VHH binders against 1-(5-phosphoribosyl)-5-[(5-phosphoribosylamino)methylideneamino] imidazole-4-carboxamide isomerase 1 (hisA1). Designs and how they scored, part 36

Target 1, 247 residues: 1-(5-phosphoribosyl)-5-[(5-phosphoribosylamino)methylideneamino] imidazole-4-carboxamide isomerase 1 (hisA1), of Ruegeria sp. (q1ght0)
Amino acid sequence: MMIYPTMELLDGRCVTLDKGNLDAPMIWHVDPVETAKGFAEAGAEWMHLTDFNALQGDSSNQDLVEELIRTAGLPIQLGGGIRSREQAEFWIEKGVGRVVIGTMAAYDPAAVAELAKYYPDQVVLAVDVWQGQVMTEGWRKSGAWTPEAFVKAFGNAPFAGILVTDIDSDMSDLDAQLGLISGLAEQAHSPVIASGVVRSKDDISRLKYLPNISGALVGRALFNKTITLEEAMETAQPNPEPVAEFL
Below, E stands for the ipSAE of ESMFold2; O stands for the ipSAE of OpenDDE; V2 stands for 0.75 times the mean of E and O plus 0.25 times the DockQ between their complexes.

## First folded at step 20 (VHH; framework vhh_gocatamig_d2)

Design z25 (from j4 with G55K; at its last look DockQ between E and O 0.01; V2 from the best seeds 0.00; counts 0 for: pae E 14.7 > 2, placed apart)
Fold by ESMFold2, look of step 20:
Structure z25 (fold): chain B 247 residues (1-247), chain A 119 residues (1-119)
Amino acid sequence: as target 1 above (247 residues)
Amino acid sequence: EVQLVESGGGLVQPGGSLTLSCAASGFTVSSNYLAWYRQAPGKKRELVAGITQGKSTVYMDSVRGRFTISRDNAKNSVYLQMNSLRAEDTAVYYCVTYTQEGEKTFDYWGQGTLVTVSS
């Protein structure tokens, strides 16, 4: 299972939001560029980056995101505010590895499906769920889709991944979150990436045994030092095959 | 600027049929996702059916097989064909679209049309 060390930006700073609340971010006093380089040095194959300013139509992080793309030393999966083919192509031209698209997909699934076909392995579908409905627009309003219908609307479009977040559940209700993610993974035609479910090493262990879960985002747990990135990646490895031992 | 006008609601007996219409202005239905929502007395507003630009459709479970969403690009309109109506389908039905204005996304709702299913 692949671990995506995850960085979230607000006003040029690494943050974590409590229940999506932009008015009370937890600010991590670390340098974003040095932190991303640390992800590469630890051996991560990808990182995930969310730009909360861009979600609100504010481009103030753009120079920082471009610097991260150039200097982090690993491919970046970028989300936040990508609402058109032109915006997606802008970031791809800047060298981002993948674009994460939610809002545009909710309003024009056919266009996003075509984008995924044109840019193989470069488009990730975001499925952010609140009370059984897909949300868009930085949680301002719930979307109209059920999660299952939303994924179905794309047919066999070749997404690099489907990123699933259940925002409604308390982080302590992991069984409900895993049920949602597992249910979508059962029907999906693209790899499913779990978001918002990793609090500790144990959560990674639980995820790796679910069928069809290809990866997990790990953000808060890295910044609050509950787990190191090395520990997360080690835990995500498949169990070794049994071998006869001579003792 | 963006306007949605629903029509076609009324009183119908259980097992009957109605067609709801939604006339759009200020945008092109062929380029937008459109949906029907409903709100029954004492209930939350819920998605009934949606249709994408690519003509993919979605339905809530209780209406699947009985209701059909469609659009007519020449008339800039969206329809909900409702068959085998049940008392539980009684609600105000709303036509909804989403638009992008700059980098912000907005939903637009019609005024609603009442459907009453009763003997």
Scores: ipSAE 0.000, ipTM 0.147, lowest interface PAE 14.7, mean pLDDT 81
Fold by OpenDDE, look of step 20:
Structure z25 (fold): chain B 247 residues (1-247), chain A 119 residues (1-119)
Amino acid sequence: as target 1 above (247 residues)
Amino acid sequence: EVQLVESGGGLVQPGGSLTLSCAASGFTVSSNYLAWYRQAPGKKRELVAGITQGKSTVYMDSVRGRFTISRDNAKNSVYLQMNSLRAEDTAVYYCVTYTQEGEKTFDYWGQGTLVTVSS
């Protein structure tokens, strides 16, 4: 399983949001570019980057994101506010590795499928789930889609991956989150990346035992030093010893 | 104690230039993210420009190309060079930084300096 060290940007700062709350971000006292370089140095193959300004229609982070693309030393999977083909192409032309599309996919599945076909291995479908429904607009709007129907609607579109986030008010229900992600993974024709579920090494171990999970985002746990990127990557390696706690 | 003191605000004509200064104490500017925010009457506070520890910069769209944020480590200060000022740039400008204690973040704001762009 691949570990995606994850950085989230707000106003040029590395942050972590609690339940998507932009009003009270946890700010990490680190340089974004240096942090990204650190991910590369640690041996990460990809990093995940979320631009919370862009999510709000604010391009304040644009220069920083461009710098990150240019200097981080690893390909970036970029999410946040990409809601048109033109926006996706803009970032692809800037050298981003992948673009993550959520809201647009919910409103215009055909367009996103076409985009994925035109840019194979560069489009990631975001599936944000809350109470059995796909959420859009930065988790502000409930869509008409069930996660299963949503994923199925794209058929065999050549997504680089499907990023699944279970937006649960009770983050303690890890089993339920894993169940949801695993269930979707069984139906998916693209690699599934688990989002929002890794808090510790144990979580990585649990994910590792799930079938059809290709990767996991690790954000907060890296910044609060609950786990090192090296430890996360090591834990995610194939053929782990059985852990009695999970058997 | 962390302290930020802004200066340089004033009245300027449209098209004019102004340089804001923020003198920092209680921390090293090179070790911290610094930013300028502004708030116009009746409007929400908004990021104008930010500079990271590694001197990466961010700008709001409306000021990009006109404003420049910079840092002087020797003077432990951050600056905002504002060129081609417009009436819509009228606001109180604040210098901002933050510190981290464990998982807690503390924001520090200066007192603000008023910039008025008017003919």
Scores: ipSAE 0.876, ipTM 0.949, lowest interface PAE 0.5, mean pLDDT 93
ESMFold2 (binder alone), look of step 20: mean pLDDT 83; pTM 0.826

Design z26 (from j4 with T99K; at its last look DockQ between E and O 0.90; V2 from the best seeds 0.84)
Fold by OpenDDE, look of step 20:
Structure z26 (fold): chain B 247 residues (1-247), chain A 119 residues (1-119)
Amino acid sequence: as target 1 above (247 residues)
Amino acid sequence: EVQLVESGGGLVQPGGSLTLSCAASGFTVSSNYLAWYRQAPGKKRELVAGITQGGSTVYMDSVRGRFTISRDNAKNSVYLQMNSLRAEDTAVYYCVTYKQEGEKTFDYWGQGTLVTVSS
């Protein structure tokens, strides 16, 4: 399983939001660019980047995101506020590895499917789930989609991945979260990436045994030093098969 | 104690220039995120420009190309050079940083300096 070290930006700062609450971000005392470089140095193959300004229609982070794309040393999977083909193409042209599309996908599935076809392996479908419904507009609006119907609607669109976030991330119900993600993964035709479920090494250990999960985002746990990226990556590796001792 | 003291505000004509200064104490500007925010009457506070610990910058769209945020480490200060000022730039400008203590983050704001752009 692949680990996606995750960085979230608000006003040029690295932050973590509690349940998407923009009013009370946890701010991390780190440099965003240096942090990204650190991910690359640690051996990460991808990093996930969420721009919370862009999610709100604010392009304040644009220069920083462009710098990250240019200097981080690893491909970036960028989410936040990409709601049109033009916006997606803008970032693709800037050298971003992947764009994450959520809201637009809910409103215009055909357009996003076409985008995925035009840019194979560069579009990630975001599926944010709350109480059995796909959420849009930064988790502010409940859509008419069930997660299953939503994923199914895209058929065989060549997504680089499907990023599934269970917004009801209650630490007490990890099994339910994993069940949801795993269930969707069974129906998906693209690699599924688990979001919002990794809080510890144990979570990674649980995820890696799920056959349909290709990756997991790790954000807060890295910044609060619960786990190092190296540890996360190591933990995510499949256990070596027991070597049969031949007598 | 973290302190931020803004200066340099005043009345300026459209198209004019102004440099705001923020003198920092209680922390090192080169090791901390700093930003300028502004609040116009009846409007929400908004990010104008920010500079990360590593020196990366962020700007709101309307000021990009006109405003420049910079630091002077020797003076432990952050600056906002404002060129081609417009009436819409009229606001109280605040210097802001944050400090993390454990899992808690505290925002620190200066007292603000008024910039008025008027003919």
Scores: ipSAE 0.852, ipTM 0.940, lowest interface PAE 0.5, mean pLDDT 93
Fold by ESMFold2, look of step 20:
Structure z26 (fold): chain B 247 residues (1-247), chain A 119 residues (1-119)
Amino acid sequence: as target 1 above (247 residues)
Amino acid sequence: EVQLVESGGGLVQPGGSLTLSCAASGFTVSSNYLAWYRQAPGKKRELVAGITQGGSTVYMDSVRGRFTISRDNAKNSVYLQMNSLRAEDTAVYYCVTYKQEGEKTFDYWGQGTLVTVSS
């Protein structure tokens, strides 16, 4: 199972937002570029990057995101404010590895399905869930979709992944989060990436045994030092093959 | 302990230039994120420019290409060079930094310096 070290940006700073609350961010005392290089040096194969300014229509982070794409040393999966084919193509041309699309997918599923076909392995569908409904516009609007109907609306569209976040659940209700993720993975035709689930090594262990879970985002737990990236990746590895040793 | 003191504000004609300074004490500018925010009357505070610990910069769209944030580690100061000023740039400008203690964030704001762009 792949671990995606996750960085979230607001006003050029690494942040963690609880339930999307932009007014009271947790601001981590780290440099974004050095942090991303650290993910590559630790051996991560991908990182996830969310641009919270871009979610609000604010391009203040654009130069920093471009710098991260050029210098981090690993491919970036980028989310935040990608609302048109032109915006998706802008970032692809800048060298981002994947674009993560949520709001546009909720409002125009056919356009996003076409985009996934045109850019193989470069489009990730975001499914952000609050109280049984898909949320849009940076978690500010309840959409017209249940999560199940939303995933079905894309048929066999070849997403690089489906990123599932249950905004309403807290970590004390992990079974409910895993139930949602497992249920969507049953009907999905693309691998599912779990978001908002990992607080510790135990959560990674639970996730790696679920079918069709290809990866997990780990953000807050890295920055608050509950787990190191190396520990997360080691825990996520499949069980080693048994081997006989004769001396 | 942490103090930020802005200076350099004033009255400037449209198209003019102005340099804002922020003198820092109680921490080093080279080890911290610093930013300029502004607030016009009746509006919310908004980011103008920021500079990361490693020297990367961010700018709001309306000032990109006209304003430059920089720092001078020897003087423990951060600057905002403002060129091609417009009436819309009229605001109180604040220098801002943040301190992390565990999972808590504490922000520090200067008292602000007024920039007025008027004919």
Scores: ipSAE 0.785, ipTM 0.918, lowest interface PAE 0.9, mean pLDDT 88
ESMFold2 (binder alone), look of step 20: mean pLDDT 85; pTM 0.845

## First folded at step 21 (VHH; framework vhh_gocatamig_d2)

Design v21 (from z22 with S31D; at its last look DockQ between E and O 0.12; V2 from the best seeds 0.00; counts 0 for: pae E 17.7 > 2, placed apart)
Fold by ESMFold2, look of step 21:
Structure v21 (fold): chain B 247 residues (1-247), chain A 119 residues (1-119)
Amino acid sequence: as target 1 above (247 residues)
Amino acid sequence: EVQLVESGGGLVQPGGSLTLSCAASGFTVSDNYLAWYRQAPGKKRELVAGITQKGSTVYMDSVRGRFTISRDNAKNSVYLQMNSLRAEDTAVYYCVTYTQEGEKTFDYWGQGTLVTVSS
């Protein structure tokens, strides 16, 4: 299973937003460029980057995102504010590895499926779920789609991945989050990447044993130092079976 | 001590306007995220509008184009201009800010101001 170290930007700073809630950001006091280079140095194959200013139509992070693309030393999948083919093409031309598209996909699945065909291995579908409904326009409203119907609407479109986030404000049951992600992975025709479920090493272990989960985002746990990136990647590999000396 | 004091609520007819004010003390509004939430009876609190440290704004869809959040740094205050009010805008409106200490955020809420939209 692949680990995607994850960085979220608000006003030029690394943040974590609880359930997409802008009124309660956790601000991490680290340099974004230095941190991304650290992901590459630790051996990560990809990183995930979300630009929360861009989600709100604010381009304040654009120069920083361009710098990250040029200097981080690993491919980046970028989300936030990519609402048209022209915007997706802008970032691809700047050298981003993948674009992550959610809101546009909810409104025009055929157009996004076609975009995935034009840019093989460069388009990731975002499925943000709140209380059983696909959330659109970032964190501001629930959508008209169930998650299952949403994924089905794309048929066999060749997404590089399907990124599933359960942002339900009822966080009382991690098993429910994992059930949603696993259920979508069973029906999806593209690799599924879990988001918003890793709080510790134990969560990675649980994800590793679910069928059809291709990867997981790890963000908050890296920044609050609950787990190192090296530990996350090690845990995500298949475990060798312990061998007892007396058997 | 961080305090938020809302004012400007009241009774208004549909289609009318109100301006809500939130006077802040114990912190500087330009250094913090500030938001307006509302709560109708029997409903969950919901975000209405927010303004970031850089002045970026967010609005819930049902109020976009009708409500405007703004701030006045000299008065250390945040405002919500509410136009074209509808019956469904009836709620207690709260001003809220969040501060950070280390890796944790702490929220501060005002006491609320009631807006009633009734014919």
Scores: ipSAE 0.000, ipTM 0.122, lowest interface PAE 17.7, mean pLDDT 81
Fold by OpenDDE, look of step 21:
Structure v21 (fold): chain B 247 residues (1-247), chain A 119 residues (1-119)
Amino acid sequence: as target 1 above (247 residues)
Amino acid sequence: EVQLVESGGGLVQPGGSLTLSCAASGFTVSDNYLAWYRQAPGKKRELVAGITQKGSTVYMDSVRGRFTISRDNAKNSVYLQMNSLRAEDTAVYYCVTYTQEGEKTFDYWGQGTLVTVSS
């Protein structure tokens, strides 16, 4: 399973939000660019970057995001506020590895499917789930989609991945989160990336045994030093298949 | 104790320039994120410019190319050079930093300095 070290930006700062609450962000005292470089140095293949300003229609972080794309040393999966083809193409042209699309996908599935076809391996479908519904606009609006219907609507669109976040999950109910993500993964035709489920090394250990999960975002746990990126990556490695000793 | 003291605000004509200063104490500016926020009457507070620990900058769209945030480590200060000022730039400008204690974040704000752009 691939670990996606995750950075979230608000006003040029690394932050973590509790259930998307922008009013009380946890701010990490780290330099965003240096942090991203650190991810690359640690051997991460991808990093996930969420721009919370962009999510609100604010481009304040744009220069910083561009700098990150240029200097981080690893490809960036960028989410936040990409709600049009033009916006997606903007970032693709800027050299972003992948763009994460959620809200637009809910409102115009056909457009997003076409985008995915045009830019194979560069579009990630975000599926944010709250109380059995797909959420849009930064988890502010409940959509008309069930997660299952939402994923199904895209058919065999060539997404680089499907990023699934269970917003309603209690931190104490990992099983419920995993159940939701795994259930969707079974229906998906693209690699599924688990979001919001990794709080400890143990969570990674549980995730890696799910065959239909290709990756997991690790954010807060890295910043609060609950786990190192190296540890996370190591933990995510598949266990060697028991060599059947043919006696 | 963390303290931020803004200065440099005043009345300026459209197209004019102004430099805001923020004198910091209780922490080292080079080790911390610093930002300028502004709040106009009847409007929400908004980020104007920020500077990261390693010197990356962020700007709101409307000030990009006109405003420049910088810091002087020797003076432990952060500045906002504002050029080509517009009426819509009228606001109280605040210098901001933050600290972390456990899982809690504490924002520190200056008292603000008023910038009025008017003909």
Scores: ipSAE 0.880, ipTM 0.951, lowest interface PAE 0.5, mean pLDDT 93
ESMFold2 (binder alone), look of step 21: mean pLDDT 84; pTM 0.840

Design v22 (from z22 with S31D M60K; at its last look DockQ between E and O 0.88; V2 from the best seeds 0.85)
Fold by ESMFold2, look of step 21:
Structure v22 (fold): chain B 247 residues (1-247), chain A 119 residues (1-119)
Amino acid sequence: as target 1 above (247 residues)
Amino acid sequence: EVQLVESGGGLVQPGGSLTLSCAASGFTVSDNYLAWYRQAPGKKRELVAGITQKGSTVYKDSVRGRFTISRDNAKNSVYLQMNSLRAEDTAVYYCVTYTQEGEKTFDYWGQGTLVTVSS
């Protein structure tokens, strides 16, 4: 299972937002570029990056995101404010590895399915869920979709992944969170990436054994140092096949 | 204790230039994120420019190319060079930094310095 160390930016700072609350961010005392280089140095194969300014139509982080793409030393999966084919192509031309699309997909599924076909392995579908509904516009607006209907609307479109976030979860209902993710993974024709469910090594261990879960985002737990990136990746490794010892 | 003291504000004509400075104490500017925010009358505060711990910069789109954030480690100070000033740049400008204790964020704001752009 792949671990995606996850960085979220607001006003040039690494942040964690409690259910998208932009007015009271947790601000981590780290440099974004140095942190991303650290992900590459630890051996991560991808990172996930969310631009919260861009989600609001604010391009203040653009130069920093371009710098991250050029210098982090690993491919970046970028989300935030990508609302058109032209915006997706802008980032692809800047060298981003994948674009993550949620709101546009909810409002124009056919256009996003076409985009996924045109840019194979470069488009990730974001499915942000709150109380059984797909949320849009940075978790500020309830969409018209259930998660199941939303995924079905794309048929066999060849997404590089489907990123599922349970926005309203805490650890008190982990079985329901995993049930949602597993249920969507059974319907999906693309690999599913879990978000918002990792606080410890135990969570990674549980996700590793779910069918069709190809990866997990780990963000807050890395920044608050509950787990190191090396530990997360080691825990995510497949169980080695036993070697027969003969007597 | 973290303290930020702005200076350099004033009255300037459209098209003019001004340099704001922010003297920092209680921390090292080269180890910290610092930013300039502004607040115009009747509006919420907004980011103008930020500089990260290792020197990467971010800018509000309307000021990109006109304003430059920089720092001087020897004077433990950050600056905002403002060129081609416009009436909409009129605001109180604040120097801001943030510290962290565990998962708590503490913000530190200077007193502000007024920039007025008018004929």
Scores: ipSAE 0.799, ipTM 0.924, lowest interface PAE 0.8, mean pLDDT 88
Fold by OpenDDE, look of step 21:
Structure v22 (fold): chain B 247 residues (1-247), chain A 119 residues (1-119)
Amino acid sequence: as target 1 above (247 residues)
Amino acid sequence: EVQLVESGGGLVQPGGSLTLSCAASGFTVSDNYLAWYRQAPGKKRELVAGITQKGSTVYKDSVRGRFTISRDNAKNSVYLQMNSLRAEDTAVYYCVTYTQEGEKTFDYWGQGTLVTVSS
């Protein structure tokens, strides 16, 4: 399973939000660019970057995000506020590895499917779930979609991945979160990335045994030093298949 | 104790320039994120510019290319150079930094300095 070290930006700072609450962010006192470089140095293949300003229609972080794309040393999966083809293309042209699309996908599935076809391996579908419904606009609006219907609507669109976040579940209820994510993964035709489920090494250990989960975001746990990126990556490695000793 | 003291505000004509200063104490500016926020009457507080520990900058779109945030480590101060000022730039400007205690974040704000852009 692939670990996606995750950075979330608000006003040029690394932050973590509790259930998307922008009013009380946990601010990490680290340099964003240095942190990203650290991810690369640790051997991460990808990093996930969420721009919370962009999610609100504010481009204040744009220069910083561009700098990160140029200097981080690893490809960036960028989410936050990408709600049009033009916006997606903007970032793709800027050299971003992948763009994460959620809200737009809920409002115009066909457009997003076409975008995915046009930019193979560069579009990630975000599925944010709250009380059995797909949420949009930074988890502020309940959509008309069930997670299952939402994923199904895209058929075999060539997404680089499907990023699933269970907003409803308490971090203490990992089983419920994993159940939701795994259930969706079974229906998905693209790699599924689990979001918001990793708090500890144990969580990674549980995730890696799910065959239909290709990756997991690790954010807060890295910043609060609960786990190192190296440890996370190591933990995520598949266990060697027991060599059936054919006696 | 963390303290931020803004200065440099005043009345300026459209197209004019102004430099705001923020004198910091109780922490080292080079080791901390610093930002300028502003609040206009009847409007929400908004980020104007920020500078990260390693010197990356962020700007509000409307001020990009006109405003420049910088810091002087020797003076333990942060500045906001404002050029080509517009009426819409009228606001109280605040210097801001943050601290972390456990899982809690604390913001420190200066008292603010008023910038009025008017003909």
Scores: ipSAE 0.870, ipTM 0.947, lowest interface PAE 0.5, mean pLDDT 93
ESMFold2 (binder alone), look of step 21: mean pLDDT 84; pTM 0.843

